# Ledger of designs, part 101: VHH binders against EKC/KEOPS complex subunit cgi121 (cgi121)

Target 1, 174 residues: EKC/KEOPS complex subunit cgi121 (cgi121), of Schizosaccharomyces pombe (q9p7j3)
Amino acid sequence: MILPLFPETQVHVFVYENVSNCAAIHEQLISQNPIYDYAFLDAATILYKKQVYSAIIRALEDRRDEQMKTKTIHSEVILSLSPKTEISSAFRQFSMTKKSKNIVVVKIDSKLTEEEEFERLDKLVEGNRVEFSDEELQKLIDFKVLKKNYKLDPSTLENPLASILSSIALRGYS
Key: E = the ipSAE of ESMFold2; O = the ipSAE of OpenDDE; V2 = 0.75 times the mean of E and O plus 0.25 times the DockQ between their complexes.

## First folded at step 16 (VHH)

Design ze4 (from zd4 with S30D; framework vhh_7yz9_2; also named zi1; at its last read DockQ between E and O 0.95; V2 from the best seeds 0.90)
Fold by ESMFold2-Fast, scan of step 16:
Structure ze4 (fold): chain B 174 residues (1-174), chain A 120 residues (1-120)
Amino acid sequence: as target 1 above (174 residues)
Amino acid sequence: QWQLVESGGGLVQAGGSLRLSCTASGFTFDSYRMGWYRQTAGNEREWVALIAKSGRIDYADSVKGRFTISRDNAKNTVYLQMNSLKPEDTAVYYCTARLYDKYGPTEDYWGQGTPVTVSS
């Protein structure tokens, strides 16, 4: 994918369902294994493609402006999904856990094609690849998790997209 | 060798003020994003305030309106003015210096930390 504001930045997003090895992946992330340099998100937290793109754009803006709060662009994507500024809270809310079953994986600054990244990830992730689409994401979302993470009331849940995107784009800004 | 030396920590009563300073040596201060992070016992390090080489400033929600970050490039020093201190601000405060290229951080330096205790 090519972003209009960041045309030189390669971005790939992958969705896997029924992943059986999340505990093993989590251990590799804790040990900071460079092979696992991706943003691994729990699909229970992602409702729209635009939600992921908004977080990626925010992370790239913070990198451009030399204002990243975390160590890597991928961890900055995870932070950027959160409506609040706390790093630990964002990671608890949006990162995959040992108990996750469906995941969204983001790669920024890939030197590989999408097909090459799929081959690489298919060796790391033991699950079924599905299309990165709003329709597929809607099958994996947990609305209770979404409501909790973005502090949505029943009226906001009727159309959460605008609220979610505003939370991501306006976090910490006036 | 590079160094980041923090000072100004200590014990203060709730509602009080402290000013932290961090003086850098061994690198081109003007080129680095400077910042403050803090860590409480049993928790991971959280960011507090960041100031880019451009002068752009960001604050964490928990300190916005109470803390002010500033830098003095002539003195190679970054400051954190902490007002209206709360017991929840009790932590070890770390000074940071980060250099960026177009792909992100290339150098990331940390001070040894300075303790701040806010009594009720």
Scores: ipSAE 0.729, ipTM 0.896, lowest interface PAE 1.3, mean pLDDT 90
Fold by OpenDDE, fold request of step 21:
Structure ze4 (fold): chain B 174 residues (1-174), chain A 120 residues (1-120)
Amino acid sequence: as target 1 above (174 residues)
Amino acid sequence: QWQLVESGGGLVQAGGSLRLSCTASGFTFDSYRMGWYRQTAGNEREWVALIAKSGRIDYADSVKGRFTISRDNAKNTVYLQMNSLKPEDTAVYYCTARLYDKYGPTEDYWGQGTPVTVSS
């Protein structure tokens, strides 16, 4: 996918369910294996496609403005999902963990087609690819975690998308 | 040959102020994003304040309204004015310089750090 405001940046997003090797993937990430140059998100924390894209856009804006807080664009995506500015909090709340079962994987600056990228990623992830859609994400979400991450209450839960996007967009605003 | 030298850290009482300075050498200062991170033992380094070459400034939530970052390109120096300090601000503060290309950071320089201790 190409984002309108970032036409030169190709983005791919994949969703996997029933992933059996998250722990192994996590170790590779810790080791900074370049083959794992993706943003690995816990699907339990993602409810909407727009949530992911909003985070990606924010990360790309930070890069554009040379104001990234983290080391890589993919880590910046993870940070950008958070309503908080703390890096550790963002990773704790949104990144894939060893205990994750379902994941969302983001690739920024891909030089490959979506299918080509998938072929590479599929060698790393032992799980079942599902469609990147709100419908599929809705099946994987943990609402308890979502509510905690974005401080959703009965009023904001009436329109959780708006609340989440606002949180992402206005991070750091006070 | 590049160098980032922090100064201004020390012990201060809660509510007090400190002004950190970081003087850079060995690279084109005005081309870099400058900033401050802080770290406590056993924890990951967290960003505090960043000032891009464009002048864009970002603050972490925990310091917004209390800290002010600024840079003097003529002096190759970045500053962090720290007001209303709290015990939770206690950490080693690191100066950083980052260079970008269109894909992201290409160079990252870090100072040795200056300790800030805020007592109750």
Scores: ipSAE 0.933, ipTM 0.969, lowest interface PAE 0.5, mean pLDDT 96
Fold by ESMFold2, last read:
Structure ze4 (fold): chain B 174 residues (1-174), chain A 120 residues (1-120)
Amino acid sequence: as target 1 above (174 residues)
Amino acid sequence: QWQLVESGGGLVQAGGSLRLSCTASGFTFDSYRMGWYRQTAGNEREWVALIAKSGRIDYADSVKGRFTISRDNAKNTVYLQMNSLKPEDTAVYYCTARLYDKYGPTEDYWGQGTPVTVSS
């Protein structure tokens, strides 16, 4: 997929449920294995497609403006999901952990079609691919985690999208 | 051969001020994003303040309103003015220089670090 604001940048997003090898993936990420150069997100923290796209856009804007805080565009996506500027908090709150069950995986700057990228990713992830859609994400979200991560008031929990997107867009300006 | 040399660290009472300087050599300073990260005891390194070659500035939430970053391209120097210091600002402060291409960072240079201790 190509975002209109970044026409030279191909992005793919995949969702897996019932992933059995998150611990193994996590060890590869710690070792900085370049085969695992993706953003691995815990699906329990993601309710909307727009949440992921907004984080991708924010990360790409910071790359364009030469103000990335982390080492890679993929780690920058993880930071960009957070309402806070602290890198360690963002990773603790949004990244896949060894105990994760369902994940969202982002590839930025792909030189492959979606299906070619999927073929590579599928060799790494032991789980079931599902559609990247609000319908599927809603099945995987943990609303307690969402409320905690974005400090949502009870009044916004029915439709938190605007509050979440505002948090992503305004991080660093509050 | 490049260098980044920090200075200005030390011991200061809470509420006090320090000014850190970082002088660069061996690369085209004007082309680099400059910045400061810090590492507190028992924690990973975290960004503090960044200043792009364009002049765009970002601050971490924890320092906004108290710290000011600036750069002087004629002197190949980046500064961090730290006011209203708190004990939680105690850390080793690292100067960094980063070069970008269209895909992101291509060069990451780090200074040796300058310790700052803020006593309560």
Scores: ipSAE 0.829, ipTM 0.930, lowest interface PAE 0.7, mean pLDDT 92
ESMFold2, look of step 20: ipSAE 0.819; ipTM 0.927
ESMFold2 (binder alone), look of step 20: mean pLDDT 81; pTM 0.809
OpenDDE, look of step 20: ipSAE 0.921; ipTM 0.964
ESMFold2, fold request of step 21: ipSAE 0.815, 0.826, 0.821; ipTM 0.928, 0.931, 0.927
ESMFold2 (binder alone), fold request of step 21: mean pLDDT 81, 82, 82; pTM 0.810, 0.813, 0.813
OpenDDE, fold request of step 21: ipSAE 0.932, 0.932; ipTM 0.969, 0.969
ESMFold2, last read: ipSAE 0.822, 0.827; ipTM 0.930, 0.930
ESMFold2 (binder alone), last read: mean pLDDT 81, 80, 81; pTM 0.813, 0.809, 0.811
OpenDDE, last read: ipSAE 0.932, 0.931, 0.931; ipTM 0.968, 0.968, 0.968

Design ze60 (from zd4 with Y100F; framework vhh_7yz9_2; at its last fold request DockQ between E and O 0.88; V2 from the best seeds 0.88)
Fold by ESMFold2, fold request of step 19:
Structure ze60 (fold): chain B 174 residues (1-174), chain A 120 residues (1-120)
Amino acid sequence: as target 1 above (174 residues)
Amino acid sequence: QWQLVESGGGLVQAGGSLRLSCTASGFTFSSYRMGWYRQTAGNEREWVALIAKSGRIDYADSVKGRFTISRDNAKNTVYLQMNSLKPEDTAVYYCTARLFDKYGPTEDYWGQGTPVTVSS
């Protein structure tokens, strides 16, 4: 998929449920294996497609403006999901862990079609691919985690999307 | 060979001020994003303040309104003015220089760090 503001940047997003090898993937990420050059997110923290796209846009804006805080565009996506500026807290809150069961995987600057990128990714992830859709994401979210990560209260639960998107867009500007 | 040399750290009482300086050599200073990160004991480095070659400035939420970053391209120097210091600001402060291409960072230079201790 191509975002209008970034027409030369190909982005793919995949969702996997019932992933059995998150610990092995985590070891490869620590080892900086280039085959695993993706953003691996815990699906328990993602409720909307727009949440992921807003983080991708924020990361790409920071790259464009030469203000990336992390080493890679994929780690910058993880930071960009957070309402806070601190890198370590963003990774603890949003990144896949060894104990994650469901994941969202982002590839930025892909040179492949969605299905070609899927074929590559499917060799790495032992799980069941599901559609990247609000319907599927809602089955995988942990609302207690979402409320904590974005400090949602009962008044914002009626419109959590707007609160979440503003947190992503405003981080560092407020 | 490139160098980044920090100075200005030390011990200061809460509410006080310090000015950190970082002087660069061995690369075209005006082409780099300059910045400051800090590291507390037992934790990873965290960004504090960044100033792009364009003049775009970003601050971490924990320091916004208290710290001011600036750069002087003629002197190859980046500064961090640290006011209203708190014990939570105690850390080793690292100067950094980063070069970008269209895909992101291509060079990352780090100083040796300058300790800052803020006493209560």
Scores: ipSAE 0.830, ipTM 0.933, lowest interface PAE 0.7, mean pLDDT 92
Fold by OpenDDE, fold request of step 19:
Structure ze60 (fold): chain B 174 residues (1-174), chain A 120 residues (1-120)
Amino acid sequence: as target 1 above (174 residues)
Amino acid sequence: QWQLVESGGGLVQAGGSLRLSCTASGFTFSSYRMGWYRQTAGNEREWVALIAKSGRIDYADSVKGRFTISRDNAKNTVYLQMNSLKPEDTAVYYCTARLFDKYGPTEDYWGQGTPVTVSS
C-alpha cells in the first residue's frame, strides 16, 4: 500500500495469530538479523488499522523531518504508537515479546508486492495469517492492555479510535 | 576523525540550572541532527531534546517546558539549557549527531557523556 502523503514509500501490514515462534523471532531482532527488518507488534495492543497507520505516518513524518528518535523506521513506528515519548515505555507497551501469541507485522520501504512480502515473512513467522482488519484485530485485542497503554477511561472509551489517534498524533503536546 | 565533546555537567540542587554544551569536530555539523540523550544505570538511553538541521525541535515529555535545546552551526556546538532541575533528571547526558538519508539514519555519533546529578 502507498500512503498518500508518502507516495514513494510502500507499506505492508500483516497479522498473525497463534504464533509459536515469537521467542525465536525476538532473538533474531536482538541480534539485528537484517532479514527480520520489520516492526513486530503485539496484537494484544492494537485495536484499529488506523492506529497502526497513524503510527506509521508519524514515523514517516519524523523520518522526513530527520527527527527520528530511534535507530530504524520500524522502531520509530513502535515509538509512534505510544502516547508517551519514552522509547522504553513504547517498546514495553507495544512491541512483540517472547510471550506474544498474536502479532502485527509492519514493513516500510518494501520493494515487493504484498504477496511477495508475505512469502518472505511467512518463512519467518510460524503462525496463521489473518486479514489486517478491524474485525480481526478486535478478536486479538486485550482491552486491559489497551486501556492501560492509552489511559482510556469511561469517557474516552465512548470513542476509542478518536482517543487513540489523538494520543498518537498529539504525543508530546502537553 | 569525528569527535563530540560534552561539558557543563555536574552536581546541582533541585530547582537549579545547568547548561550543557557539545562541540563537534570532524564532520559537517550543519548537516546533522543534533541532540541530547540521557541514561541511567541499568536502563536504556532515552532521548531528551533534538534539533534537526531544519530547526525542528522536539522535547521529551519529562523535560518539556524546563529544557531548551539550541545549536550554533558557526561554532559547531549544540546546547542544552536545563532549568528547574529535578532529582529524576539525574543521568549521564550524551550528545548525539545523526545523519539521515531518505530511508533513515545513516550515521550516528555519540559523545562520551557528561554526568548530571540533581540532589533533593
Scores: ipSAE 0.929, ipTM 0.964, lowest interface PAE 0.5, mean pLDDT 96
Fold by ESMFold2-Fast, scan of step 16:
Formats: structure tokens, C-alpha cells, sequence
Structure ze60 (fold): chain B 174 residues (1-174), chain A 120 residues (1-120)
């Protein structure tokens, strides 16, 4: 994917369904294994491609402006999905857990092609890759989780895109 | 060797004010993003306020409107003015200095921390 504000930044996003080894992956993330240097998101929290792209853009803006709150660009993506500035809350709400079943994986600044990253991730993730598309994401979302994370009322839950994007863009400014 | 020396912590009553200072040595202060993080017992370290070498500032929601971060490059010092203090602000406050390249942080320095206790 090519981002207009960051045309030289390589970005890959992968979606995995029915992942059976989330507990093993979670253990590697806690131990800070550099092989797992990706943003591993719970797909239950992601409704739109634009949601992920908005968080990536926000993280890249914070990196450019020397305002990263976390240690890596990938952890900054996870923070950037949150409408709140608190790091621990963002990780609790958006990061993959050992009980996760479907995940979204983001890689920034890879020196590998998308195909090579897929081959690498296939060795780490025991699940079925599906297309990174709004249609596929909408099969994996948990609307109760989405409502809680973005504080959506019942009326906005039917058409939440603008509210979600605003929450990501205005984190720390509202 | 690099050093970050924090001062200004202590005990204060709710509604009171404290000013934290952090003086750096052993690196080119003006090239680093400076900041303050805090940690309470049993919890992860959370960011409070950040000031880039450009002067751009970000505040965590919990302190916005009450705390002010500033820097003095001539004195190699970053400050945190803490007003309208609440019991929930009780934490060990850490000064940080971070150097960035185009891929992110390349150096990340931390002070030893200064305790702040806010009584109700």
C-alpha cells in the first residue's frame, strides 16, 4: 500500500481467520521476540480498512514529528487505534490476546515484499489468510467490542465509520 | 556517559502545585525529544507530556490543561509544571530523552525517577 503523505514507507496488512496458535504468538509478544516485530491486532476490533490506515498514518505522523509514545512503530499503530491516550488501555483493547481467533497483522518498513512477508507470517501464524477488505473484516468484527472501544451509542453503531476515523485522528486533541 | 538528573518531586496536598526539572549531560540535548512518563506500583509506565526538538508538545488526556512541559536548550533542562494536582497523580515521574532517525527512536535514555505523592 502507498500512503500519500508517506509514499516511501512500505506497509503490508494481513488478515488471518481461525488462528489456532494465538496463545503461542501472545507469549512471543510478551517476551519481545524480534521475529514478531509486527502489530498483531484482534480482528474483533477492526471494521474497516480505513480504520487500520488511519492508525498507520497517525503512527507515521508521530514518528515524523518525534512524538512516538511507545518503543516501536508497530506498537505506535496499536496505540493510534485508541480514542484515548493511555498506552495500557490501547493494548488491552486492540492487541491480539491468547484467546483471539482472528487477527490483523501490520508490517511497516519491511525490507521484504508482500509475498515474502506472507511466507514468513505463514510460519508464525496457524490460520487461514483472507483478503484485507471491508467485506472480510466485517465477517470478523465484534460489534460489542467496537462499541465499547469507541464509545458508540446505538444510533452511531449502524454507521460508525466517521466516528471511528474522527476518534483516531483527534486522539489527544479533543 | 549520559546522565538525566531529576528534581522537584515530593509530597503535596490535592489542589497544590509542583515543578519538576530534569537536567541532561553527556549528549547534545537540543537534538533529543524530551519527555515525562510516570509509573504507579503494579502498573506499566505511562507517558505524561512530550516536547520535540521543534518545540511541538503533546499531553496525555489525564493531565491536559493542568500540566505544562517546557525546555531550555541553553540549560540542557526540561521542566514539568504540575498544577491542580490530584491523588491519582501520585507516581514516580521519569524524565526521558529520545533521539529519532527516519525509522524511529535510535537512543532512549531514562532518569532514575522522582517520587510525587499527592495527599487527599
Amino acid sequence: as target 1 above (174 residues)
Amino acid sequence: QWQLVESGGGLVQAGGSLRLSCTASGFTFSSYRMGWYRQTAGNEREWVALIAKSGRIDYADSVKGRFTISRDNAKNTVYLQMNSLKPEDTAVYYCTARLFDKYGPTEDYWGQGTPVTVSS
Scores: ipSAE 0.749, ipTM 0.901, lowest interface PAE 1.1, mean pLDDT 91
ESMFold2, look of step 17: ipSAE 0.818; ipTM 0.929
ESMFold2 (binder alone), look of step 17: mean pLDDT 85; pTM 0.850
OpenDDE, look of step 17: ipSAE 0.912; ipTM 0.954
ESMFold2, fold request of step 19: ipSAE 0.820, 0.830; ipTM 0.928, 0.932
ESMFold2 (binder alone), fold request of step 19: mean pLDDT 86, 86, 86; pTM 0.863, 0.864, 0.858
OpenDDE, fold request of step 19: ipSAE 0.928, 0.927; ipTM 0.964, 0.964

Design ze76 (from zd4 with Y103F; framework vhh_7yz9_2; at its last fold request DockQ between E and O 0.90; V2 from the best seeds 0.89)
Fold by ESMFold2, fold request of step 19:
Structure ze76 (fold): chain B 174 residues (1-174), chain A 120 residues (1-120)
Amino acid sequence: as target 1 above (174 residues)
Amino acid sequence: QWQLVESGGGLVQAGGSLRLSCTASGFTFSSYRMGWYRQTAGNEREWVALIAKSGRIDYADSVKGRFTISRDNAKNTVYLQMNSLKPEDTAVYYCTARLYDKFGPTEDYWGQGTPVTVSS
C-alpha cells in the first residue's frame, strides 16, 4: 500500500512459512542483537496486507509525533497491531514466539533494496519465503487467534477487515 | 549531568488521589517528550501517560479518565494527577524524558521511581 505521509521511509515486508529456528531468532531478539533489527510477527495473527501496513503507519505516526511507547520503531509496529494500549499484551499476542511456525517480518528505514534486504534476512531465517499477499496470509492465519485478538463477532469473521483496521487506527484515542 | 527526581508517591486508600511530580535538570526540558511508566513486581514497565513537547497527550486504556498528565516548562516539571485510584494502580511509577530524531528516540532518561500503594 501507499504510505502517503512517509514517502522517504523505505519499508520491506517478508513472509516465511515452515520456520524451524524461531527459538534461535527469539533468543537473538532478547539479546538485542543489532543484526536482528526487524519486527518479527507471528503469521497466525495476520490475515491481511492492510493489517500490517496500518500498524506500520500507526507506528510511524507515533514516531513523527514523538509519542512512541516502546524503544524501537519495530517494537512499535508490534504494539500498533493491538487494539489495546498495553505493551506486554501486544507482544504476547502478535510477536513471533519460540513456538511460532510461520512469520511476517517487517523492516522499516531500510537502506537496501528488497532483494538486498531479503539476502540478509534469509541468512537469519530457516524457512520458506512466500509472497506478502492476502492469498498467502490466508493460508497461515489462525482464525481463533484472530477472533480473540480483535474480539470479533462470529458474523464479522466473514469479512473482518474493517473491524481490524478500525481497532488499529483508533487504539488509544479519547 | 541530567537528573529526574520523582516525588509524591505513597500509600492511599482505593478511591483516593495522589499527585506525582518529576523535576528535571541538566537538559533542555522543553525539547523532550515527558511521561510516566509504571512497574509491578515481576513485570515489565508499562506506559501510563505521555506528553510531547508539542502538547500532544496519550493515556493508557487502564488510566484514561482517571489520570491527567501535565507539564510546566518554566519549572522543568511534569505532573501526574491520579484520581479514583484502584488497587491495580499499585506500582513503582517512573518519570521518563525522551529526545527524538526522525529515526526515533536518541536519548531516553529514567528517574529512580516513586512507589505508589493503593489499599483496598
Scores: ipSAE 0.825, ipTM 0.931, lowest interface PAE 0.7, mean pLDDT 92
Fold by ESMFold2-Fast, scan of step 16:
Structure ze76 (fold): chain B 174 residues (1-174), chain A 120 residues (1-120)
Amino acid sequence: as target 1 above (174 residues)
Amino acid sequence: QWQLVESGGGLVQAGGSLRLSCTASGFTFSSYRMGWYRQTAGNEREWVALIAKSGRIDYADSVKGRFTISRDNAKNTVYLQMNSLKPEDTAVYYCTARLYDKFGPTEDYWGQGTPVTVSS
């Protein structure tokens, strides 16, 4: 994927269903194993491709402006999904947990091709790869989690895209 | 060789004010993003206020409108002016300096931390 404001930045997004080794992956993330330098998101929290892209753009803007709040661009993506500025809340709300079953994985600044990243991730993640599409994401979302994370009311929940994108883009500024 | 020396912490009553200072030596201060983080017992460090070398400032929602971050490149010092202090601002406050290259952060320096206790 090529982002209009960041055309030289390589971005890859992968979706896995029915992942059986989330506890093992979580342990590697806690130990900060550099092999696992990706943003590992719980798919229960992601409804749209645009939601992920908006968080990536926000993280890249903060890196460009020298205002990252977290240690890595991948952790900054996780923070950027949250409507709040608090790091700990963002990680509790959006990060993969030991009990996650479906995950979205983001890689920024890969030195590898998309195919090479697929080969690498398929060795780390014990699950089924599916297309990164709104259709596939809608099969994996938990609407109770989405409503809680973005504080959506019943009318907004019917068509939440604009509300979610505004929450991500305007976090901490309005 | 690098140092970050924090001062200005202490005990204050709710509604009061404190000014934290952090003086840097051993690196080119004007090239670094400066900032303040805080940590309460049992919790991870949270960011409070950040100031880039460009002068751009970001505040966490919890302190916006009450705290002011500033820097003085001639004195190699970053400040945090804390007004309208609340008991929930009680924490150890850490000064930080971060260098960026074109690929992102390359250096992170942290002070020793200065305790702030707000009584009510």
Scores: ipSAE 0.748, ipTM 0.904, lowest interface PAE 1.1, mean pLDDT 91
Fold by OpenDDE, fold request of step 19:
Structure ze76 (fold): chain B 174 residues (1-174), chain A 120 residues (1-120)
Amino acid sequence: as target 1 above (174 residues)
Amino acid sequence: QWQLVESGGGLVQAGGSLRLSCTASGFTFSSYRMGWYRQTAGNEREWVALIAKSGRIDYADSVKGRFTISRDNAKNTVYLQMNSLKPEDTAVYYCTARLYDKFGPTEDYWGQGTPVTVSS
């Protein structure tokens, strides 16, 4: 997919459920294996497609402005999901862990079609691909985690999407 | 050979002020995003303030309103004015220089760090 504001940047997002090798993937990320050049998110923390895309856009804006806080565009996506500016907090809250079972995988700057990218990624992830949709994400979300990550209360829960997007977009604004 | 040299760290009481400086050499200073990170023992390095070559400035939430970053390209120096310091600001502060291409960072330079200790 091409984002309107970033026509030269191709983005792919995949969702996997029942992933059995998150621990192995995590080890590869720690070792900085280049074939694992993705943003691996815990699906338990993601409720909306727009949440992911909002984070991607913010990360791309930071890159465009040469103001990335983290080392890679993919790590910047993880940071961009957070309403907080702390990198460690963002990773703790949103990044895939060794114990994750369901994940959202983001690829930025892909040179491949979605299907080609999937074929490559499918060799790395041992799980079941599901559609990247709000419907599927809603099946995987942990609302307790979501509420905690974005400090959602009964008022903001009336429109969770707006609250989440606002948190992402206005991060650092106080 | 590139170099980043920090100065200005030290011990200060809560509510006090410090001004950190970082002088760069060995690379085209004006082409780099400059910034400050800080790190405490046992924790990962966290960004504090960043100033891009365009002049865009970002602050971490924890320092916004208290810290001010600036740069002087003629002097190859980046500054961090730290006011209203708190004990939680205690850390080793690192100067950083980052170069970008269209895909992201291509070069990252770091200073050796200057310690800042804020006592209660």
Scores: ipSAE 0.933, ipTM 0.969, lowest interface PAE 0.5, mean pLDDT 96
ESMFold2, look of step 17: ipSAE 0.801; ipTM 0.922
ESMFold2 (binder alone), look of step 17: mean pLDDT 84; pTM 0.833
OpenDDE, look of step 17: ipSAE 0.924; ipTM 0.964
ESMFold2, fold request of step 19: ipSAE 0.805, 0.815; ipTM 0.924, 0.926
ESMFold2 (binder alone), fold request of step 19: mean pLDDT 84, 84, 84; pTM 0.836, 0.837, 0.842
OpenDDE, fold request of step 19: ipSAE 0.933, 0.932; ipTM 0.968, 0.969

